# VH-VL binders against b0r0t1r1705to1887: the designs that were tried, part 3

Target 1, 183 residues: b0r0t1r1705to1887
Amino acid sequence: RLRVLADVSGSMYRFNGVDGRLERSMEAVCMVMEALESYEHKFKYDITGHSGDGFDIELVRCDKVPKNNKERLKVLKTMHAHSQFCMSGDYTLEGTEHAIRELAHEEADEHFVIVLSDANLERYGISPDRFARVLTSNPQVNAFAIFIGSLGDQADRLQKTLPAGRSFVAMDTKEIPQILQQI

## First folded at step 1 (VH-VL)

Design f10 (framework fv_ifinatamab)
Fold by ESMFold2-Fast, scan of step 1:
Structure f10 (fold): chain C 183 residues (1-183), chain A 121 residues (1-121), chain B 106 residues (1-106)
Amino acid sequence: as target 1 above (183 residues)
Amino acid sequence: QVQLVQSGAEVKKPGSSVKVSCKASGGTFSSYAMHWVRQAPGQGLEWMGYIIPIFGTAKYNEKFKGRVTITADESTSTAYMELSSLRSEDTAVYYCAREDYYGSGSLFDYWGQGTLVTVSS
Amino acid sequence: EIVLTQSPATLSLSPGERATLSCRASQSVSYMHWYQQKPGQAPRPLIYDASNRATGIPARFSGSGSGTDFTLTISSLEPEDFAVYYCQQYSEWPLTFGQGTKVEIK
């Protein structure tokens, strides 16, 4: 059982023109959907978003996963629309903790939570130590962070603070399928 | 230096409509959300909605459903708020306010001077 | 919608005294801001994200709080501080403001 968390906050849309953060995040979600289709028989997955509006925004349901490009495009359009009309804010810690607690009680052989983030945790007032504690809060759930589009310096600091094997850095969204294979 | 200048006061009859303008100068206009907030005499502040000019789409407070329209003209750096089917309880000062990202949230960092709209018979 | 309740409605104080203003939310708020409004003027940003002072705001102004309870403190009132203060949440739509606390001269 697998849940992916994506940032769909207003800042993703408002500042996309500055550094492409929403575009990068949408590419990452697309890569996740494409990669997981290869493992449909092994994983039941869903994708939820977090924003200033909350941390349980439905993007993909495990009982209705996208089967083709048209359906994947609908997911990306929903993600874009949420970012466009939602307020700025960050529910990364709360959303991650919620996903871990909820998933731990579902019936499955293994439980996974993957958090997609831009590695700018300090901008949101999130200490790497707090994030590490949340990621390891339940030994029955394997929680991971994938940091997308990070500069080397930021990625290095985070990898030194977060538990070994619980964080990955993707400088390019094309690296995401390889990272998912390691999980 | 960012400055927001609004159109002048208006007196309207019940059932009519009013369109208030807010012209931005200094800084960039198109990539910042522009909000509208009103204040009835002696009362508090009430959020009405916003628009992000480069995308042309607006979001409204459900309380004003079907009566408010927020638009923007990027060529003149001007945002507009039109309120229709005016009632006496719509008498208020209407403010435009720019939103920018501060820390982990967003703040209304620059405000227009306000436009008094009086609805009377 | 999130309802913000400010107390007291009115504070009658003298210059030099300490003012403590409360803002209580009907549910947990992640982003609380404070604005100052003087008669005939637009609101002015004062505090953002509960405790950070906006540009140009004197050190006598401070904010604190989390969850549902937030406080604005003015350590020693100056004549220019007599105004109405509003709290505002940016945690969910629609955006909402408190009803205001008027700080007036005794």
Scores: ipSAE 0.000, ipTM 0.473, lowest interface PAE 14.7, mean pLDDT 80

Design f11 (framework fv_ifinatamab)
Fold by ESMFold2-Fast, scan of step 1:
Structure f11 (fold): chain C 183 residues (1-183), chain A 120 residues (1-120), chain B 106 residues (1-106)
Amino acid sequence: as target 1 above (183 residues)
Amino acid sequence: QVQLVQSGAEVKKPGSSVKVSCKASGGTFSDYAMHWVRQAPGQGLEWMGYIIPIFGTAKYNEKFKGRVTITADESTSTAYMELSSLRSEDTAVYYCARGPSDWYEYFQHWGQGTLVTVSS
Amino acid sequence: EIVLTQSPATLSLSPGERATLSCRASQSVSYMHWYQQKPGQAPRPLIYDASNRATGIPARFSGSGSGTDFTLTISSLEPEDFAVYYCQQYSNYPLTFGQGTKVEIK
């Protein structure tokens, strides 16, 4: 069982013109959906977003996963629209805690939580050590972060704070499928 | 220290509903799951469900499917458990319970209990 | 759901004696907790995660076990220890409790 957590806050839309953060996040989500398509018999997955409006914005349900490009595009359009019209959020920590707690008690051989992040946790008021503790808080759940794209230097520093195997750095979103294959 | 104070005992008729409250003080209310556990007279403990107040999301024991609703009001630090379509078998002491302020999933703090009697 | 079976149902002992209580799970459990309950009172946490004493719990209480077999031991019973004891798993939903073991004075 797998849950991916993505940022769909208003700052993703507002600052996209500066550094492409919404575009990179949407590309990462797309690559996750494509990578997991061939493993639909092995993984039940969902994708949730967080924003100023909440921590469980439904992007993909495990009982209604995208089966083709049209359905994947619909997910990305929802992500874009939500970012355009919602308030900026800083619910990465709370969303991660919720995901770990909820999945830990569902029946499955293994449980995974993947947090997609741009590695700037301090901007969200999250200390790296608190995030590390949350990711490792429940041994029944394999929670890890994938740091994407624009903040490679900050991502490298965060990776040193997190336990080995709990964070990955994707300098390009094209690396995401390979990272997922390692789980 | 976390303290949980529940509403008083109630006597209800079969087919009615009951709503029990649990007011928390001390510690952080919104960030931790508030659970509900009941105990029929002379019997053991039975888990009913929980809510995480900050998310507004609740999870229920399937045994109570369609009859139990757990809610929370963050402004008053109060959780509620509403059980509908009451039967005589629902006569029990109902407890709210939660874990410690750190991330351990055992019930460190308990309310004093609310006796709900269902009789005609 | 995970079924927890406690044994014995009743344990009749005198103060100063050792009490050994068993809890068996129908499948492997990673998080097992123990509670004490006296008549008219809410349960009191004793042991969490199989072997850790909760805050304020005397050293005479100890827990052990893993997988499907767990034990609560009271090394030397005090008068206040005569009560009902429940095990509880937090590994799978729904959360479940054992049926209880009553430790009563002989």
Scores: ipSAE 0.000, ipTM 0.464, lowest interface PAE 16.2, mean pLDDT 79

Design f12 (framework fv_ifinatamab)
Fold by ESMFold2-Fast, scan of step 1:
Structure f12 (fold): chain C 183 residues (1-183), chain A 122 residues (1-122), chain B 106 residues (1-106)
Amino acid sequence: as target 1 above (183 residues)
Amino acid sequence: QVQLVQSGAEVKKPGSSVKVSCKASGYTFTDYYMHWVRQAPGQGLEWMGYINPNSGKTKYNEKFKGRVTITADESTSTAYMELSSLRSEDTAVYYCASEGHYGYDSYAMDYWGQGTLVTVSS
Amino acid sequence: EIVLTQSPATLSLSPGERATLSCRASQSVSYMHWYQQKPGQAPRPLIYDASNRATGIPARFSGSGSGTDFTLTISSLEPEDFAVYYCQQYYSYPLTFGQGTKVEIK
């Protein structure tokens, strides 16, 4: 069982012209859907978002997983529209906690939560230690962070603070399939 | 009007290879997986594999490991199934079948080609 | 691999009678589909995901079941219904079909 959590806040849209963060995040989500395509019948995944509107925004349901490029484009358009029209706010911690608790309730041999992040949690008042505690809050759930497109030292600092094997840095979205194989 | 049109019947010698084509029309070729299924005379259906024409990803039945290759040409909306090292036991009707849309998580082989008889004999 | 066992191998019935076809999986599955095949023709989809009729399939065809046990029912056989029926799982790879149940005229 796998849940992917993505940032769909207003800052993703507003600052996309500066550093391409929304476009990069959408590419990452697309790569995840493509990488999991061959495994849809062996394990189920869903994708949820967080924003100023909340921490449980539905992007992909495990019972309605995109099968082809047109369906994947619909998911990406939903991400873009939500970021364009929602208010500023970050619910990374709350969204991660919710995902871990919800998946722990479900029956499956293994449970995975993958958090897609821009690595600058301090911008939102989130300490790396707090994030580390949340990722390890339930031993029945394997929670990981993937830091997308970060060029700053903040990604390196976060990776050093998080438990070994629980965080990855993807400078290029093409690295995502390899990272998923390590998980 | 969705149609899958396959190439004509083939007679092959043991040890040779055969390549069957399946031309799709009436839908967007890259939207659905294309499967290959065979049926020996008087026998049931046997799944060989599929290709996702959008990604080029393939999945094969282990029984045909190393002998089957499925490819797709988006420019002509045509899928191909090549089977090598043919034996008399490979004599069968070979079908291509495209998935239909029953929602995101439930796909069945909705549209089928007419079938291609491949006879392997000395 | 998942083995699908269909029973009976042959049903000899008259038009107007009820046909009940069984498909048992070697392990619990989701995404069980049913196909109809007439002599000299490609298979035709009948039921997808255990209980949903495919487009154009008459109401006399119904599917049910979950886990390891699935059933295809034809409430009142019409002459055109005499054919071979296959179940097929799309739960895990390799995809597998049952060996078929032949519904023949008595």
Scores: ipSAE 0.000, ipTM 0.457, lowest interface PAE 18.1, mean pLDDT 80

Design f13 (framework fv_ifinatamab)
Fold by ESMFold2-Fast, scan of step 1:
Structure f13 (fold): chain C 183 residues (1-183), chain A 119 residues (1-119), chain B 106 residues (1-106)
Amino acid sequence: as target 1 above (183 residues)
Amino acid sequence: QVQLVQSGAEVKKPGSSVKVSCKASGGTFSSYAMHWVRQAPGQGLEWMGYIIPIFGTAKYNEKFKGRVTITADESTSTAYMELSSLRSEDTAVYYCARGRKWLYYFDYWGQGTLVTVSS
Amino acid sequence: EIVLTQSPATLSLSPGERATLSCRASQSVSYMHWYQQKPGQAPRPLIYDASNRATGIPARFSGSGSGTDFTLTISSLEPEDFAVYYCQQYSNYPLTFGQGTKVEIK
């Protein structure tokens, strides 16, 4: 059982012109959907988003996963539209905690939560220690963070604080399938 | 398999505008970035901007700020580049190019459109 | 903006010889690509992400490098390889190209 949490906040849209963060995040979501298609019999997955508007925004339901390119494009359009019209805000901690809590109640051999982040947590007053505590809050759920792109020294500080093996840095979205294999 | 076909050559007067089209066929249009790159006679390549059709938002090289507009029509799989307030130094071959993996590299190019700006 | 400097400006060689083209960036680059352009034609993708050959590109073309220094190598020039070669970065906006290296017949 796997849940992927993505940032769909207004800052993703507004700062996309600076470093391509929305485009990289959407590529990562697309890569995840494509990679998991070949594992339908092993993993049941969903994808949720967080923003200033909430922490459980539905992008992909586990009972209605995209089956083709046309359906995957609909997911990306929803992600883009939400970022474009949403007010800035961050519910990374709340979204991660909610995902861990919800998955822990489902029956499965293993539970995974993967948080896609641009490592910009300090902007919202989120400490690396607090994020680490949330990621390890339930021993029945394996929670990981994937930091997409280079955002100065923020990703480095997060990696130093998070438990070994719980965070990855993807400089390029094409590294996502390789990182997923390590998880 | 993928083809990008551009509109024909244009001759324009200084101060006018030109709109070049790029029609894509074979493969996916909406989810790939469509870039515009120009090349003045005997010169190198200069990136102008792009649009990702599914997003509907464009990004431009600041050098062309206020003069360039890039649009896309998903229903006809066609991208457009409009350049206004033309000057003689805008004489160039204008290319459209598709960005693979959401902008990583330009995997397919149009044949180019020569725009000549002269009095 | 990131400035890409290609050297040499012109490389005069005979068929069968090895060509080595350099591209140096004004700051560290994660995504470097190479294109070939023949007179009257659109650029053709050769190498993406420093070292990967684009579809249909012969094995004689190879790329290497990281950080600020990148190299395109043609192990044994064929007649059809005489062209202008451009490097391009896609790490920062605006996207930029080098000035080009012309590989011409001796």
Scores: ipSAE 0.007, ipTM 0.480, lowest interface PAE 13.6, mean pLDDT 79

Design f1s (framework fv_ifinatamab)
Fold by ESMFold2-Fast, scan of step 1:
Structure f1s (fold): chain C 183 residues (1-183), chain A 119 residues (1-119), chain B 106 residues (1-106)
Amino acid sequence: as target 1 above (183 residues)
Amino acid sequence: QVQLVQSGAEVKKPGSSVKVSCKASGYTFTRYTMHWVRQAPGQGLEWMGTINPSGGHTKYNEKFKGRVTITADESTSTAYMELSSLRSEDTAVYYCTRGFGDSGYFDVWGQGTLVTVSS
Amino acid sequence: EIVLTQSPATLSLSPGERATLSCRASSSVNHMFWYQQKPGQAPRPLIYDASNRATGIPARFSGSGSGTDFTLTISSLEPEDFAVYYCQQWSGNPWTFGQGTKVEIK
């Protein structure tokens, strides 16, 4: 069982012109959907978004996973629209905590939560230490963070703070399948 | 140097409107949200609303909805807050403040504009 | 809306003493910020995410807490620390502030 949590807050849209964060996040989500489609017999997955509007914004349902490019494009359009019109705060901590708690109650051999982030947690008022505690809050759930894009200085600092094996940096979205294999 | 400079003090009559300006400098205006927070004499702080300058999208505190309008002019890097149907209880110092993303981390503040509503 | 209640309303202390300020939320909050305000000035950011000092803030200021109970501590008051302190939450819409705690010289 696997849940991917994506940031669909307004800052994803506002800073996209500066560093491409929304574009890279959408590419990452697309890569995840494509990678998992070849393993749908092994993984039951969903993708939820978080923003100040909530931490359970539905992007992909486990009972209705995208099967073609048209359906995948609809997911990406939803991400873009939400980020573009969102004026609310960030729920990374709450979203991660909720995902871990919810998945722990489901029957599966393994439980995974993957948080997609742009590594600028401090700007959202989130301390790396608190994020680390949330990621390790339930030993039955394997929670990981994947930091997307060339935010090398911020991502490196977070990797040093987070527990070994709980964070990864994807400088290129092509690295995502390799990271998923490592998880 | 990042700065927010607000317009000067205003004295208004009940029932009128006031429009306060906030000129930003030292950063890319459209990268950040602008928020408005007020403080009545001897009282605490109240968040009024926010604008995303790049798209003009706004979000208001329901308490002020229908009376407050926040706008932004990208060409002059200036945000505006207009409050209509003024009452004596609207007497306050009005602050603009910069937010990063949507989280409400207010890292830079204007100097404040005193608006006095009196007959 | 999430209501923040600060206590005490006024704290009368001398320089060198420890100040402990409380902020209680009506429901659980994920993000808590503290501001300092001196007469005639805009609020100054002090603490973000409950326990992290904002840039330029001296080590004598510390924050703690989670859920509904948060604390700001000034380990040894300096003359410039006598001010009003506000907590603010970012977890619920609208953003809300506490009513303030005034730290005044005894």
Scores: ipSAE 0.000, ipTM 0.516, lowest interface PAE 10.3, mean pLDDT 78

Design f2 (framework fv_ifinatamab)
Fold by ESMFold2-Fast, scan of step 1:
Structure f2 (fold): chain C 183 residues (1-183), chain A 121 residues (1-121), chain B 106 residues (1-106)
Amino acid sequence: as target 1 above (183 residues)
Amino acid sequence: QVQLVQSGAEVKKPGSSVKVSCKASGGTFSSYAMHWVRQAPGQGLEWMGYIIPIFGTAKYNEKFKGRVTITADESTSTAYMELSSLRSEDTAVYYCARDYYDSSGYYFDYWGQGTLVTVSS
Amino acid sequence: EIVLTQSPATLSLSPGERATLSCRASQSVSYMHWYQQKPGQAPRPLIYDASNRATGIPARFSGSGSGTDFTLTISSLEPEDFAVYYCQQRSNWPLTFGQGTKVEIK
């Protein structure tokens, strides 16, 4: 059982012209969908978004996973539209905690939560040690963070603060499939 | 350089529909949100809705729900706003405006010249 | 919906004078934008996100404020500055504008 969380807040659209954050996030979600399509027999997965509208915004359902590029494009269009229509902040901590709680109650051999985020958690008012506590809040759920497009210095700081084996850095979205293989 | 050119003024009867066009030239069309804003005589500005051409998404002000339809044709770089069931209070100048990508929220960097729609009472 | 109230409705001033325009929101707003409109013309972007000048806008225009109270200041009016000014919020749907402040020659 696997749940992936993506940021679909308004800041993703508003500041995309500055650093490409929405484009990077959409590419990451696309790579996740493509990678997991090959593993459908091993993983029951879904993808949810978080924003000021909530921490459980449906992007991909377990029972209706994308099977081709047309269906994957529909997911990306939903992600783009939500970030543009949203005028509120993100819910990274709340979304992660909710995913862990919800999956812990589901019957499965193993439970995984993967949160897609950038390396600058302070931008969102998130303490790295608080984030670490949330990721490890339930021993029955394996929660991981994948930091997309981060610089070396930022990545080093987060890896030093977060528990060993619970964070990964993808300098390029092409690295995501290999990271998922390790999880 | 971005320029938005709108269709000409129209005079309509109550109960009819009007469709205003906004043709973009220079810069990019498909990836920028195109908004519609109207201004009644002697009144302020009122937001109607917008569309993102590349993704086909449109969102409307609830005040116009069921009467307004915003569309875009990427091949001609043209956005459209159609308002149906016209009433005399719909008499206004209608503007298209482009969303400023680098702002923190919905700031309009380029505007069309405006289209006057007069609904006879 | 967030209601924006601009005051005064009309400012009658002479060239060279300072103009201070107020925009008050019915609830807290994270960001406020400002536009200038001259008769027969479309609105022109002036200020975005409370205090940032749009491209080509002279330094005499400045914006400030937070929460429910925002201000547009023109430090020394030039002849071309006599126009109607509108504020706009982005915090809640629908997007809303103030009713406008007319800056006219005394």
Scores: ipSAE 0.006, ipTM 0.480, lowest interface PAE 14.5, mean pLDDT 79

Design f3 (framework fv_ifinatamab)
Fold by ESMFold2-Fast, scan of step 1:
Order: structure tokens, then C-alpha cells, then sequence
Structure f3 (fold): chain C 183 residues (1-183), chain A 119 residues (1-119), chain B 106 residues (1-106)
């Protein structure tokens, strides 16, 4: 069992013109959906969003996963609309805690939580040490972070703080399917 | 502070059902797991199942599957455990216990409810 | 399910003596917790995650161990410490408890 978390907050839409953060996040979600289509018999998955309005915004249901480009586009349109009309805010820590807690209590051979992040934790006031503790908070759930985009100094700090094997860096969203294979 | 208060002792006949309540106070109900654990006289502790109220989904120990139902009412901060088709072997003290996030220790326990199954 | 075996079943000791309780798991566990239970009372949290004392627990209580072998130590028994002690794993479903070790007055 797998849950992916994506940021759909208002800041994703409002600052997309500055650094493309919403576009990169949408591309990452698209790549996840395409990669998991090849493994639908292995993984039961869903995708949830977080924003200033909450941390359980439904993007993909495990009982109604996208099976073609038209359905995947519908998910991306929903993600865009939430970012456009929802409040700015970040629930990365709370959303991750929620996902780990919920999945730990579901029936499955293995449990995975994947957090999609732009790796700029300081911008959101998130301590890398606290994020590390949250990712490892339950031994029954394998929680990972996938950092997308250029990281510079942030990458160095994250490598020093986060547990080995619990974070991956995707310099290009096209690297996401390969990272998912490693998980 | 957090406190869990359970309903009173019950005497039931074989084949009947019992429903035990657990009311939480201190404002920490919906996002925590509420577990149920029982203890037969002179025996150890046995985990029965849990519910996370905000999700409304419960998980059960396979030993009780089909006989146990765990529910929660967020408006009253109360969790319930209903056990059906009672047998003499179900005579036990039934506890509710709260699980926190992280390592999910049982940090707060109810006082226990004695359920006696006798003919 | 993971089986937890506690030993000894009973410890007969006097106040002031050290108590050492063992809990062995049938397979490796990531989280082990300890509880104290007195007659007619609910279990009281003592130790969580092998070695951390729960709130309000005196320093004479300590826990240690990893993998399959865990220990609870009471450095100097007080009269209120005579009780049954249970270990509990939070590594796999279903959650399981040991059968208990009774610490009684000699």
C-alpha cells in the first residue's frame, strides 16, 4: 500500500511564475501516476494534497486510479484548481504524520508513504531534524521524501540530516520513475 | 489533561452482545487511535482492535474478526466496543487505551469494564 | 503473531533489592513498551520505546535492549513497586503482550 503527498497550497500557484514550483509538482505527480500504472498489480495507491486549508485533499483514490491520459489530466486540473483557490500554508509535517498513521492501520503486506517536496524546508519553517523524525516515526511504514528541482545548499543540509535511504533527489521529474523502482 | 472513562460493569448471558463505551476528555480525541485490550481473570493482556475516529475505519485482531465492532462518535468524544455471540471465555475486564503518533505507545488507559458471561 | 516470553514468571524479593525482568520476542521488534499493573487497576505506562521513562515514572525504573532481548530493571524496590509487569511490542499486527512477571514480597 502506497500514499503520495503533494503540496497544493496557494503559494504553489502564486509563485509558479517565479520558479515553476506548481508546474514541477504537477509533472512529478504525472510521472508517479504513469510509473505506477506499470505496477498496478503490485501497488494499491492514492495521492493526497495538503494546503493551508488541510492535509487530506483527495487527488487520486485507490479504488479509482487513472488509467489513461484523459483521467490523469483531470487529476492535474484538480491539483491546479486547488492551488489557485486554496489558502497559502504548509502541512508537510502534519500531512506526512497523518499518512503514516492512517496507512499503518490498513491491511497490506507493505506500507509506503512518499512525500513530494521542493526541498526548501526552511521556507516553510520546517526543521530537517523534525522531518527526519516524522519519516521514521512508525516501523510498519516505509516513508520516503523525493526532493524535486535544484537544491544547491539545501541538498547538502538535507543529506547531513535525513536518514540514509529515506530521501531521494530528482533533479528532473523524469528521474521519478527510476527512484520509485528503488523504493 | 487526558482522561478516559468507561461504562459500568455488565453481566450477560451466553449468546448475547455487550457494548462498552469509553469517553475521552481533555480535547484529544479525533486524531488519536483508540485501542481495546481485554484481560481474562488471572490472565494477561490481549489486544482486540482499534479505531482512529477522524477516519472512521477500524482494524481488528483476527481472533475476534466477525464478533467485534469498534466505533467512535466524534461529537461526544466516545469510542465503543461491541462484542457479539458471547461465551464464558469472554469474561474479562475490557480496557480502552489511547495510542499516540510516532511509536504509538498506549499513553492513557480507561479504568476498565468488567464483563461477566454466565448462565 | 509475535510471541513475547517474560521471565521469570515470579520474582520474590524484599524492599531495597534490585529486580531484573526479561522479555524475549520470537522475532526482532522495533518498539517495546513496559507496563505496571496492580490488582484491580488498569495497566500503568512505565517505559516506552525500550528505554524512555513515561511521565511521572521514578528514576529507579530503567529499560534496555533491542532486537529480541529486552530488560526492565528496578534498581531498589519500594513497597509500591510490588505488582505485575508486562512487556508489549508495537512492531507488527496484531499487537501482543507478554504473559507478565509478578514481583512479590518475600
Amino acid sequence: as target 1 above (183 residues)
Amino acid sequence: QVQLVQSGAEVKKPGSSVKVSCKASGGTFSSYAMHWVRQAPGQGLEWMGYIIPIFGTAKYNEKFKGRVTITADESTSTAYMELSSLRSEDTAVYYCARGDYGDYEFDYWGQGTLVTVSS
Amino acid sequence: EIVLTQSPATLSLSPGERATLSCRASQSVSYMHWYQQKPGQAPRPLIYDASNRATGIPARFSGSGSGTDFTLTISSLEPEDFAVYYCQQYSNWPLTFGQGTKVEIK
Scores: ipSAE 0.000, ipTM 0.442, lowest interface PAE 17.2, mean pLDDT 79

Design f4 (framework fv_ifinatamab)
Fold by ESMFold2-Fast, scan of step 1:
Structure f4 (fold): chain C 183 residues (1-183), chain A 121 residues (1-121), chain B 106 residues (1-106)
Amino acid sequence: as target 1 above (183 residues)
Amino acid sequence: QVQLVQSGAEVKKPGSSVKVSCKASGGTFSSYAMHWVRQAPGQGLEWMGYIIPIFGTAKYNEKFKGRVTITADESTSTAYMELSSLRSEDTAVYYCAREGYSSGWYEFDYWGQGTLVTVSS
Amino acid sequence: EIVLTQSPATLSLSPGERATLSCRASQSVSYMHWYQQKPGQAPRPLIYDASNRATGIPARFSGSGSGTDFTLTISSLEPEDFAVYYCQQRSDYPLTFGQGTKVEIK
């Protein structure tokens, strides 16, 4: 059982022109869908978004995963539209806690939560230590962060601060399938 | 930086259609919403609709129901606005405007120079 | 739709004077933007989200307000400031603009 969490808050849309964060995040979600399609027999997955409007925004249901490019594009449309019309702040911590709590209640051999982030957690008032505590809050759930894009020193510092094996850096979205295999 | 260049002025008869183009350069075209806004002589600004080129679907102001079609061609970085069943009241300057991510909460950060469409018999 | 009413319709002032422009919404608006338009030109971004100056906009321009009442202030008019000013709401579709306030030289 696997849940991927993506940021669909208004800041993703508002600041995309500065550093491409929404474009990078959408590319990452697309790569995740393509990679997991190859492992449908191994992982029952869903993808949810978080924003000030909520932290359980449905992007992909585990019982209705995208099967082609048209369906994957529909997911990206929803992600973009939500970010465009959302006026709220970042809910990465709340969304991660909610995902861990919800999955812990489901019956499965293993539970995974993967948080897609741009590593600018400090800008949202989120300390690396606090994020680390959330990722490890339930020993029955394996929670990981994947930091997307050309993130430089910020991503490197976060990776060293988080518990060993709990964070990965993807400088290019093409690296995402390889990172998923490591998890 | 971004520059939006629109097609030239048009004179049309009532009942015909017009298709105005807006070519973007100097930035990313596909992921930004491109809006169309018109201004009739002596009037204020009126929003018509938008398209996000990468998605290929458009949203319209209900006032133009069934008459306006907004499209985009990613290969040429060009957005189009076609208005059919033209009336004299459609005489206006038509602007394309990009909705920016970095300028405060969906402000139109770059505008085309405008295209005058005159509808007269 | 949200109707925006600007007042006054025309403001006749001399260079160096203070200009105060009002924009009232028919219902509560959280996101209000202001644009400047000179004859023969496309509108130019001026103020976004009620009070933030767009890039390159001088400090004499300021915006304020919330709910249904918004104000654009030009502390001391320069010759290039004589233009038409439009408010625009981004809280709901369809997007709407005010009718404009013309700031003209006296």
Scores: ipSAE 0.000, ipTM 0.455, lowest interface PAE 17.3, mean pLDDT 78

